# VHH binders against F-box protein At1g48060, part 17

Target 1, 365 residues: F-box protein At1g48060, of Arabidopsis thaliana (Mouse-ear cress) (q9lnf6)
Amino acid sequence: MKPQEEEEKNENMARKRSKSSSSLSIPLDIATDIFLRLPAKSVVRFSCVAKHWSSITTAPYFTNSFETRPNLLFFFKEADRFFVVTVPKPNRRPNESVSHTSSQILDSYQTPYPKHSCFTIKTESVHGLICFQRGTKPIVWNPTMRKFKPLRKPDKSWESLTVFLGYDPLERTHKVVAMPCDKASDECRILTLGSADQESWRTVKTNYKHHPSRGNRKNNYGPCRCINGVLYYLAEIDRHRLIGKFAFLGHSNVKNSLPMWVLEGEKKGEWSTYNFLPLSHYDRRLEFHFKLIGITNDGELIYVPNTVFKTFEVIYIDPIRKTFSLVKYEGVADKGFRQRNGLGEDKPLRGIQYSPNHVETLLSL
Short names: E, the ipSAE of ESMFold2; O, the ipSAE of OpenDDE; V2, 0.75 times the mean of E and O plus 0.25 times the DockQ between their complexes.

## First folded at step 4 (VHH)

Design s10 (from c11 with A97R E98D L109F; framework vhh_7zox_3; at its last look DockQ between E and O 0.33; V2 from the best seeds 0.00; counts 0 for: pae E 14.1 > 2)
Fold by ESMFold2, look of step 5:
Structure s10 (fold): chain B 365 residues (1-365), chain A 122 residues (1-122)
Amino acid sequence: as target 1 above (365 residues)
Amino acid sequence: DVQLVESGGGLVQPGGSLRLSCVASGFTFSSYSMGWVRQAPGKGLEWVSDISSGGDTGYADSVKGRFAISRDNAKNTLYLQMNRLKPEDTAVYYCARDITVTYSDEYTFDYAGQGTQVTVSS
């Protein structure tokens, strides 16, 4: 990764923006180029109940305007190498409420492992890019072009930060948003990706001092969502968490459903619970072998194995249509894959991270 | 500058106890998740335990029930009480800032101290 980081192009494009006048105490009113033309009453929640559970809160009024069918990207480290695998989302067959299928992986590759990045928090994949950070240094990754681009620190004085990645559909540009997470602030930094000739962070102010809520072991971070040019994320004001919480109990034997909290009403401030069928509805043993890692843009829950040894299977659940799909992906984790890639055959793959909703992009970093 | 200074390591018999301390400076300690990672001789780093800014704790399966993490925000100090120590616990223990455990039991952090050696032998 050092050669890529040293040789990557890093450019920003700045454009004049209109500001929305929407101002509600919850969710936070963030006046930024990424937060365009969406009612402030929508709320995104993160939730995690146990270390093997994770979830992505789906914002109300989720649009189907995303341009392509996304894939599941996963990647892992072995020794000094970095392995990246892309698997397709299954095609939905009409009239199947439960299916078991096999599919081939779409692509895989390996590169030297990126130095000094093994403990980095990452964003969701947004229009084919992923951003993660090493300390206070954001790093943009284009898995399609196999490029990493380190960005300048948003502020020299920040001791820690959280980055978000968004996409402005009107300008057709990616935005990197950084917020301090060691104290409440009414400032954030925004950087527009686009040209390698210039890299600059722009300061924007918000209507309220806040900071992104920190994750902990009991909560998975889960991705924040960028929907129609608006970022939704969990934040804190005066030690109270805001925006929302999506909670579910994936291993609970005392309940038949998984709750999710969303903000539905602006004038009443009411919340609705959405319940999903647990894994045990389809196969009792699945509760102990799979974990929730996220949601597709189409609203499907994605469960991956706790351990990847000889096989790789992924479960997709549509909680609205109440459908279940298990897909065995061939060409990964098996003996042939391990031998071709110089991986050991006697142990599980280690350090697997997943990024749902990944699309390919030829954007040059 | 961020500083994390570990202490409390040493040589101990199996079944014994040690208490590690980590004194933090150069940042607002109370705002960060903190934790411990360790490295056994010739092995990679292993997450041991973490504690959020709000006091929620997590433990690796190998130490659950034997180790207890705590923090004192007034003293900017993180602690690890290690009981019923085993030879397998022999490692350099590092205090880590901003530690987060992902949904795959992977972990991240942005800074670690110099470490303190813990040796368990009979």
Scores: ipSAE 0.000, ipTM 0.234, lowest interface PAE 14.1, mean pLDDT 65
Fold by ESMFold2-Fast, scan of step 4:
Structure s10 (fold): chain B 365 residues (1-365), chain A 122 residues (1-122)
Amino acid sequence: as target 1 above (365 residues)
Amino acid sequence: DVQLVESGGGLVQPGGSLRLSCVASGFTFSSYSMGWVRQAPGKGLEWVSDISSGGDTGYADSVKGRFAISRDNAKNTLYLQMNRLKPEDTAVYYCARDITVTYSDEYTFDYAGQGTQVTVSS
């Protein structure tokens, strides 16, 4: 009688049979729950391992449930490569300045676009997608998936146009809106992202003849945002009259303060006016070194450097609570950053585009 | 096969003049808005001037009254006449295709050439 030898042989046969099986059999619901708790890069990586896992990450339930906390994204182009940086807004005490060393994400990849092309972004990141414009051609970009979707020209007769990105919460689709910006018009073109049959430009009339504007030559960083399917942007009926905006920082008509108007009501467009201290209140030189790029979802103004050379600092201001925070992002733009990414040390980073409130999305373009 | 080839740059004294040329090939030149953008040492790109397919022109405030943009569709050539040049005009000048410019002087373009250096120095 050798019961242990017989048990060991039976276990070895079972292990040999299990060892010959290469099928991944994780239950769909458990895998989905795990993936929803992972960082987007981990989800993308694991979805490449097995067809069964990719079916989870492409399912509408998963793509609609997966969203990270908003980060500040910026990108720039050097030669034919995109460099994409995302930095979090760190938790800090009121009026606390802090250095942030962890969780900065840098991505770098080949761009399919010409080396000498110029991009502009009019809308903040919308449900993880960014729309930029190259000449008269809109391009929708998913930074998380590293995918670009060039769109057809919205109108053959428009010599100059601007493009906005919105999200329709009822249809759960992204919409691209284009309109002329060189003259007042009551027409726009709208394209719904999706299947090829749905990706055609359609004409919609507006209530006003207007053209979109980002303010004036000294402050052209008016934010554009989509709220509950309504697109809010700075607009101009003619060069002397500005109408329509989510938030606008105008020239100060009051010494030592900057007016800000914020939309507080959905149906009637109720506006509140806030006056806050200028950057010079905190340091006289800040106004020469920083520019406003937008507002966070919790109401803080975001200022970034006019020039990014060997340091990267962001200023967050709560205009209501009158709090100031300077965040230094260590490992961004410095010598180590440049050496790791094949960038020169003698020149500032050029052509930087900023997108506040960026969330990661796994949505296929 | 889209190509934009700039020429006419050089060293000039303050108050002098230069004429830049841009020869286009590989596309129907007459169908595109064309323009000039520049990059000064240590600075970003700046829009200088544009001209529509119909001949309508725009100018940055810094060059208005001194520079004149024109096009010759028969020769597929874009020009920039630069008068009363200042040291702050020192930059690499790029010819740009499909340039779109707003009332706020925001701009974007599809394609740019290799550039031509303009140096305004005594």
Scores: ipSAE 0.471, ipTM 0.813, lowest interface PAE 2.5, mean pLDDT 74
Fold by OpenDDE, look of step 5:
Structure s10 (fold): chain B 365 residues (1-365), chain A 122 residues (1-122)
Amino acid sequence: as target 1 above (365 residues)
Amino acid sequence: DVQLVESGGGLVQPGGSLRLSCVASGFTFSSYSMGWVRQAPGKGLEWVSDISSGGDTGYADSVKGRFAISRDNAKNTLYLQMNRLKPEDTAVYYCARDITVTYSDEYTFDYAGQGTQVTVSS
């Protein structure tokens, strides 16, 4: 059999192998439906595999339709690494006054982060985005996409400013609002994310000269909250703290009550004060070990440990129903976690910041 | 360039007093919250006290009633009066700009000085 016949067979076999990868391209509609049902992490992974899939997952129709459950996100910095952990909020057990459960983490990753950088949350998670501030420059972070977007300084003349992150439900856009905090001003800067000119700050005049509080005190749960497109923030006018439209979970010096401000009715802008039972009511010992960090969308108070060593537990209390849930999250801060992440064994995790009610978004920054 | 220079540290007996000073330069001092953090031997950084640009003060529980923070904006100087000092107060004390204490009882700052040693020992 002549050597020429073997070469033709090999070329024909090579040509036959190339034709049969009719990669059954999943129709776009089917792919979209599948992706909408997948965890965000999976969607992101798939988007990295094929450009076609990326085009789907980055399309506004998809990003707007992608909905996830609110979870608890927390993060901390160690050296030049930024650690991010997402844990699920357990479902309410309406029939149980006291529950102890265990849960696994949903996601955990680390990313490089500049040393000595400030990563203090300035606002809560707003439709899946978190806003930081480095000095006078805002940084928007998408934890799902693991992307940071540094923004330009809102005003060159500002030496001290506070940034807020909001969401406009009408335009379906995130907006960053910046205000000077060292001086009373009636000016703010607004940047709309995703806009063609996202690098430009729009000047907006407010009705009153004021400056936002920086929220640099203990028991301050953040300087700002976005509710239905409205930013509520603590501001000062002429040295008078105006309790803006904030639901404040304040530690009252009153040992026996937890005051809570609740926004009553979206339209009326009225706030009501409720006194709830403190954590000590459920277990006196826990009050010394846990701190309040916020409230879930479904009205549960969230308590996290003061110090995180080998275990990570979160307490959820429904103050109305007077239910208590302790959730132990496995795989957080334990030996395995530390080893996998190159963290020390006997050191507490420091600088942990929490973002309750965090949803995942595939929004490209 | 932002500079923070601490002074006033030293050796003192238990029950004694010290006054720390921090001189700031390179920025508009009056526009920033300032504070003190400390690091004891073998321990991490601990927030001690802060003062807002408006003059609001905060203190760690461990120093409440003993320490007093103040500022002189005309002199670009931050002060920490420390009274009734305890051995547990032994640490390097750092002046820090724009201290933020989170709801997790953690803190951040953007700049800190080189620190001044405070030693409380009999």
Scores: ipSAE 0.013, ipTM 0.313, lowest interface PAE 8.4, mean pLDDT 80
ESMFold2 (binder alone), look of step 5: mean pLDDT 85; pTM 0.862

Design s11 (framework vhh_7zox_3)
Fold by ESMFold2-Fast, scan of step 4:
Structure s11 (fold): chain B 365 residues (1-365), chain A 123 residues (1-123)
Amino acid sequence: as target 1 above (365 residues)
Amino acid sequence: DVQLVESGGGLVQPGGSLRLSCVASGFTFSSYSMGWVRQAPGKGLEWVSDISSGGDTGYADSVKGRFAISRDNAKNTLYLQMNRLKPEDTAVYYCAAEITVTYGSDEYTLDYAGQGTQVTVSS
């Protein structure tokens, strides 16, 4: 480089440092606190306005600390577009039915996947991310950022597999676990999301040969939850049922082994049973029109309609208090909703998937 | 308020017997399948036995012929009679309830367990 160009470059760097030091913008710590209190859409918009704001929203502290209150998320695909609806659980009195008219968060965007692609979800939304699979290929989805990250196939020889998503609160990382499901195996694949080096599938052996249960209705849909760094799933050995338990806490310290429990042993936890009344206790016809899709973090059972045509209603039942609430979400699935979103008016919404306890996250995929 | 409380565990010599009990409260015990699941140190949960609301029983091959599951619906109590105990039966034993709810064509299973009771088989 010519000496004059080197000096100009040094002056530009000095001016840049001087400009950042003389900035009259809000201090980073105060701006961070404000951003953590905003809805995700607002944070995304503001991060596009200034480089200063973008540095906050991409920082690990911010992305690890940003979480909204849990909501019910559901989505469906029509043509080449995803439709994502998020509805809050409104405050109401016990046994009170309410019509909710607050603005819903509706997102609609084009997906990179073919019109007729099938999606299956085995784990609930985990710290703002949802994992589904297309055949044997796992796909991690961030609904907030509208980003999809297809992962490499866990094993080239596995004809059929089940994928689970979990979160390690100690490492603050998402982990994807893949297991064959067509036969008993002692072999799993694990991938840590977040860096290219960590996003390679590693092989881990279980203490015994087993396979995840196909789940309810033989549609490869089964109960699986991630709670405080532990993945719970149903498994089988020679037709005998097991409750599989995989702990993410401290797992990185284990080589070539996949414990079905926490590596340091099971933490003392309280387990409980729920005495719940069937839907027919409240109204005999509800069992024909509603289905159970999950449980809120507050312990309420969530029921949604078997068919979503012109209205969208959700039933919340507290099994401990034995209270019933029916919430009608105005502006969902009705004629106005369909016209605004370019949807047909003559057929029910198809292929709806539900995720209870969804929080928004700004994690980069 | 809703609980599964296990009891009856302890230290026993190989070849000995123990009877585990599980008192259930807060749900309609007679309407649901109940079971026993165990966890040996450093290993995963292993299904041991179950009993349906109608009384049909199932057993893991490792315990078949040695263990007997039973229930007393009037007392909301589940039992596991363990005979000819082996060192490999050493584990924390959990009383478990599987509550399967079917609405329309959809099915959802809720799994619950108590805090467990320690069984140690050693001389």
Scores: ipSAE 0.000, ipTM 0.112, lowest interface PAE 20.4, mean pLDDT 67

Design s12 (framework vhh_7zox_3)
Fold by ESMFold2-Fast, scan of step 4:
Structure s12 (fold): chain B 365 residues (1-365), chain A 121 residues (1-121)
Amino acid sequence: as target 1 above (365 residues)
Amino acid sequence: DVQLVESGGGLVQPGGSLRLSCVASGFTFSSYSMGWVRQAPGKGLEWVSDISSGGDTGYADSVKGRFAISRDNAKNTLYLQMNRLKPEDTAVYYCAAEITVTYDEYTLDYAGQGTQVTVSS
């Protein structure tokens, strides 16, 4: 709907509802503005109070306009439960190490895949969603809504495949891209996430026969990134390493291109310019205890611990300003945390995976 | 359809050696990353080693320098050569396909039935 028509409809609904209840004093337009400024958990909670609140928070205008600041998400599995921890990057002065107590959020819920069904490499968090791959079956996960959505197989003849998750800013929809990886191919399958009746795999031809990289154990998500409607991924053609691109231009307009760049020079030990201080510049011991997982939207490098036992600390480094900050998250992984959540008190947290730039989304799966 | 069959486990003295084998069927073996995970009595699963379809290898710190993973794509077979075995290596060893490894646990698509390795005097 056009904004003016939607405003008139919402205003008419507000007037109709206020005539039925003398206690309803907050107009829908003011309530919408308030809800857009609240954290996702608060929005969900208040949506349960009255039916007209839920009509606001489920409207396409609201869900498309709702955006939280990116947080560090980590999750782990104990038995058949997912534990999801969201921690913000706190405001701090350059080179200041701080302790943070108030903004860590823990969710726990039953997984639909408790036994021998395991997830393979996950995608990056893209506009609030993460895609897992269980063999040849993609599964989309919304951590905020605690929902998993298995998708149909992209192609029954493919024995192995790689899945990428991207976002189309023109249509404001998520796109799942699947490609075979056992042989060079010029075909991929693309699915636009939406209502069940509109979710089907379509075939797109690539410019060249190639195969994508599946990722590795250091990259818990696939070797790809979606930026401004373009999905970049690592690929190979005849043993040459390349960067593949998909540009999302709407349902009928998806363009794929593979530049003919050969990355063989990297194997010769030729170095591009690295203007970043190594972690050992701050403390040589940190290199043994922390790993780089990504970069924040404001350009800070994020390092997380290799093992999480009784404390959880994160290092943020601004590589341009050359500033270092160690943030300790109080109440994460400690004895109280473990006792409240039925976790073992003398064992490291197991199967930890991270997403450095996770935003919350109320998108229905 | 998918089968992973491990062999080569047994009882061995500390300092001894064993070679584990895993025969795969029901999928295109050469296209999948493969690896070994283990479970010691009363403990959780521990990643031991992996090998990519391209031959890149990874090892847990506890076994690095003692164990060697390899694959034979023509025979659809994964191997783990275990040298200088310690009592701490006592576990059921599982062959696995499409391993996603963390520092302290793993996720996988397929696993075999396992083979027992006991290191004792």
Scores: ipSAE 0.000, ipTM 0.146, lowest interface PAE 16.4, mean pLDDT 67

Design s13 (from c11 with V101L E106T T108E; framework vhh_7zox_3)
Fold by ESMFold2-Fast, scan of step 4:
Structure s13 (fold): chain B 365 residues (1-365), chain A 122 residues (1-122)
Amino acid sequence: as target 1 above (365 residues)
Amino acid sequence: DVQLVESGGGLVQPGGSLRLSCVASGFTFSSYSMGWVRQAPGKGLEWVSDISSGGDTGYADSVKGRFAISRDNAKNTLYLQMNRLKPEDTAVYYCAAEITLTYSDTYELDYAGQGTQVTVSS
């Protein structure tokens, strides 16, 4: 959507809400504080009540400050429909080293599957957004606002590319980084989301010619992670594996500094020296039925079922505290879920993709 | 250098058939979703059909049951078999390597050929 069209839409919505005569005696700072503590669906619902409340929820200050606790997001395609589900992660350490609990889902919806789209590669969820790559085009997705934004091709001459998504905490903006992967290169393209004048691809040169490595698609691992304005990613130079750094420098262009940590096959065990208990320690059957999909911000390992049929259970393991939690999410994959969503009762859900650390954002795409 | 070359267009009578071909070069054909879009005189681009790298196909409602898309990765060639052609199928047909539906409900093509004319008339 163009910024002008978005502003026009927001003004029309505010006009419609102003026809509703209601008492608006709540001070702006108090109302803002309350709204920042609500779930995104509640904020959207309440913003439809009065023009005064809509003015809060659409303001840049509010959208930039709105964050929820990280949740587990998963999604899948069935026929021509796209299904999205958000479930909460356990809030507190269980008193026991082993626990079994049940929980309700936070949100579930379906939309038409985006035409001509094939979600073959995705980034981690970064401050509420996920970036897909279809061929050589990045597509940014906001699951909370239920919107996709295809981006322009970063470079016409690149036959293949890898896309990374990061967040600049100083500018409070998302940045999309694209690198070619068909051959070694020292060129990157970067695009800042939001401001129309900043949504152009800029060229940044790296210190070394290299190409990024792809993550394992079966495990839903992203090949990178963004921490405090620094993007870390796996890369390769002349068959040597490296970790690349892309630092965001608020109000200026991204700087790339490539500290060269060479990861050779022989040293992999030396660099991966953290010890934790395998799933078979708890129950030998778990290794046959569950797979690792990622790590929470608190350092817990997340395991999901290989097949989701009539129940949905998730395992959370704290490897430091050696705690095990098995959570059954009610209302997922069961008869009620399938009937509400027009899904077959006796078939497994297929092609499920997961995002372990998803927060909600009201950011307009 | 990326190149898409369409062929197989021409003049046919209503109810007739045509087979369009598109030979691709300059990129890894097997890794890309491929498709066909058309533009009738005085109208915008209309999506016709696509096929994923894995072989999954999609069709516009106006052509479903009449057209069949296929690919030959060994020959870097995309095909469109058009059966039971109607006058409203008259258009320039473009082969495309990446078809994107935009937020304004229009289509963007990353790689497109020069097009091949299909005319259905008596």
Scores: ipSAE 0.000, ipTM 0.170, lowest interface PAE 16.8, mean pLDDT 70

Design s14 (from c11 with S31D S33E S52Y; framework vhh_7zox_3)
Fold by ESMFold2-Fast, scan of step 4:
Structure s14 (fold): chain B 365 residues (1-365), chain A 122 residues (1-122)
Amino acid sequence: as target 1 above (365 residues)
Amino acid sequence: DVQLVESGGGLVQPGGSLRLSCVASGFTFSDYEMGWVRQAPGKGLEWVSDIYSGGDTGYADSVKGRFAISRDNAKNTLYLQMNRLKPEDTAVYYCAAEITVTYSDEYTLDYAGQGTQVTVSS
């Protein structure tokens, strides 16, 4: 056993001990990841929970949410065939568990994209588009239009990079941001999706050399969110975590430095806590069977199964109201679903990726 | 070419013992989580026990303290020692790789054997 592996085992034991209490402590970096994914009204709600959280969540630019009619999207690949499923969050009473039987959007098509390796960095849907990468090449996907668009490499000299997708509400365009991640850097490449004249990489510089974080792979939510033309992402300077801020608004030809800020509490080595009921409070089996993948636009945590075999259940938890709902989605992953889609019945669906808060877009790629 | 071959089942009286064996071939046995699931007459599959590649074991509450799972990676063989057998243990026992259980109590398997019958009756 390596010292790091031993430390991880000790942390897991500490977490198991914490789960036996009626209160759950949330580390500041996890709280930051969660808050980067909240709409303005939820940010305001959560800022009332812990004094330290209000220092990172109070911002007027969160007051207007552009997101409408969001669904949970998930996708997986079997051989060369790509399967895309969207399911709504049904309206229900507090603590009511329901079975949802309305039609889910199911799409299935052959494509060389994406390979499982393309989703090593977890990403969210941004105004109907999803961005992933293969090596140093970004690929933009429109699930509604069934189209994938590989983009040019942002820089021929970068051996490793991180890609973020954002939306500029003033120009009504999607923008792709690429940053090197092999070492700290102040250099970014920006590409606006659209005509060939707009789809060239521009260079911008940040005011600090920094290392962007590549997402939390265990929880599949990633530490980034685009709200009202501003991209927020988790990054590091030295060993200190910070929130990077990249504003798209009015940047038709940007050669300016971009502001960044540092989390004060984490820089001091302190942790904020929130009295939060653990998943085991509702049913002891849930922590074994479910994983956190994100948060809804109305502030509910989304848990999905670790394994999808013949049933598909999603858990929604409002951590402020302390309400729990288990939603069963009928017609997903069952025998009929598998037979209609040419899937085997003996094995779980593998390599499932989840994107919360997905909306449809007719944008031509 | 993947095969799991079970043996050691049979008829036994309550309080008796049986040892099940499962010989695996066609995959890298030492890399896989192995286990046992059972199906009683007229009922669905029930997880019994598993053993990770590193040796850590798990047991269903109904068999804990009575059954012992073990593996011999050099022989590509999985074992289940069943002691103090009860009539309720009567089932077809399946050797399986990569057993998972969903919240709705459905079982998923990467590979499963043909099963071996265990009957506990006086």
Scores: ipSAE 0.006, ipTM 0.358, lowest interface PAE 9.4, mean pLDDT 69

Design s16 (from c11 with S30D S31D S33A S52T S53W; framework vhh_7zox_3)
Fold by ESMFold2-Fast, scan of step 4:
Structure s16 (fold): chain B 365 residues (1-365), chain A 122 residues (1-122)
Amino acid sequence: as target 1 above (365 residues)
Amino acid sequence: DVQLVESGGGLVQPGGSLRLSCVASGFTFDDYAMGWVRQAPGKGLEWVSDITWGGDTGYADSVKGRFAISRDNAKNTLYLQMNRLKPEDTAVYYCAAEITVTYSDEYTLDYAGQGTQVTVSS
């Protein structure tokens, strides 16, 4: 045995013994209900207090039932440290602009990944997890648990690929879909997250050879969206722009075959971005300072600043009702925020990545 | 087969004018925001100007009031009219689609041309 590993093991056992004291007067079902109503950070902290409470927070029922209200998550790196910020979408009346002072969650921890570029190609947050890639290797990230899980390469012969993260609500499992993006192909690789024995890449053929693309480039929208077990992504076939679909419902009954639905053609007025009012409709100056990053589960478009210096404002637009709301998040990026987090005051925050609809999850990777 | 071909650069005296053009092919030009970035000798990329698919424009403070960006979607062409040129405007000018700033404070260009040299000297 290595001496350092032996010492760490002995310390861990001592910590578990010292933290084994707990209230035995609280039944498991009542404790479970209490934990399901606590913030994720509180649940994680309490699970470190006693073996009894840890058994609740790691149980499949609890992890499958625990999910917070969706928030906007953004993160950036400074040196080797992640700064992860979540802000809520506050309740407000149509066309009401508000300042919001509370409920921002800031987390800071070291990252094993030195290059910011590995986060440029990432999925939206899907049931609390975000998938990004380093070269051809997918990496699944749980921001709540501060855990990264590198996955094996989907295919050793692929020079470049794109990954999509989806969620199967029937099986209550996340699925990672990988496809080559440097050439047209009818093959994809799918991996279901779970126990090590169940985590293997399997091959699925699509009906057409195609190129997956980045989402709507016109609005800088993300490359995919998973809604009710269906993954939507932008693709191209023989100069035609299409939306590809993968259905995850009942996927356990499919052996190497995945139905793919392809919507024909990009036509003016047929894509949502052609039918919605531009930011210039509300204020022409906003188009120079804000960019579209996604859509809330309630169907509101989310715009964030192109540059975050000492203020942080988010615009929410309901494209159907044509309503506009500006939310100013106090305590984000300002002098106090920077001083508390050891950040400089002389420059904008750099390399900010955004993930809409983020929920906290206790799912172990 | 995406191509961006810049032209219109050259040598000009301080106070002079140049008009840069960029002909795009291989993608749906009117779906993309387009822009100009420049690189002066020994320096990094500097954003100069951009224009949305709808025609709304933005400018760097260093060129505001002197430069004008425009586009002709029927011709798949982007333009930069440069007036009252200064020696500090000397750079290679690149036509680009979807300009972003990287972690190292460097610009990343999804599509970029080969560039056109602009030299402002007496």
Scores: ipSAE 0.000, ipTM 0.135, lowest interface PAE 16.5, mean pLDDT 68

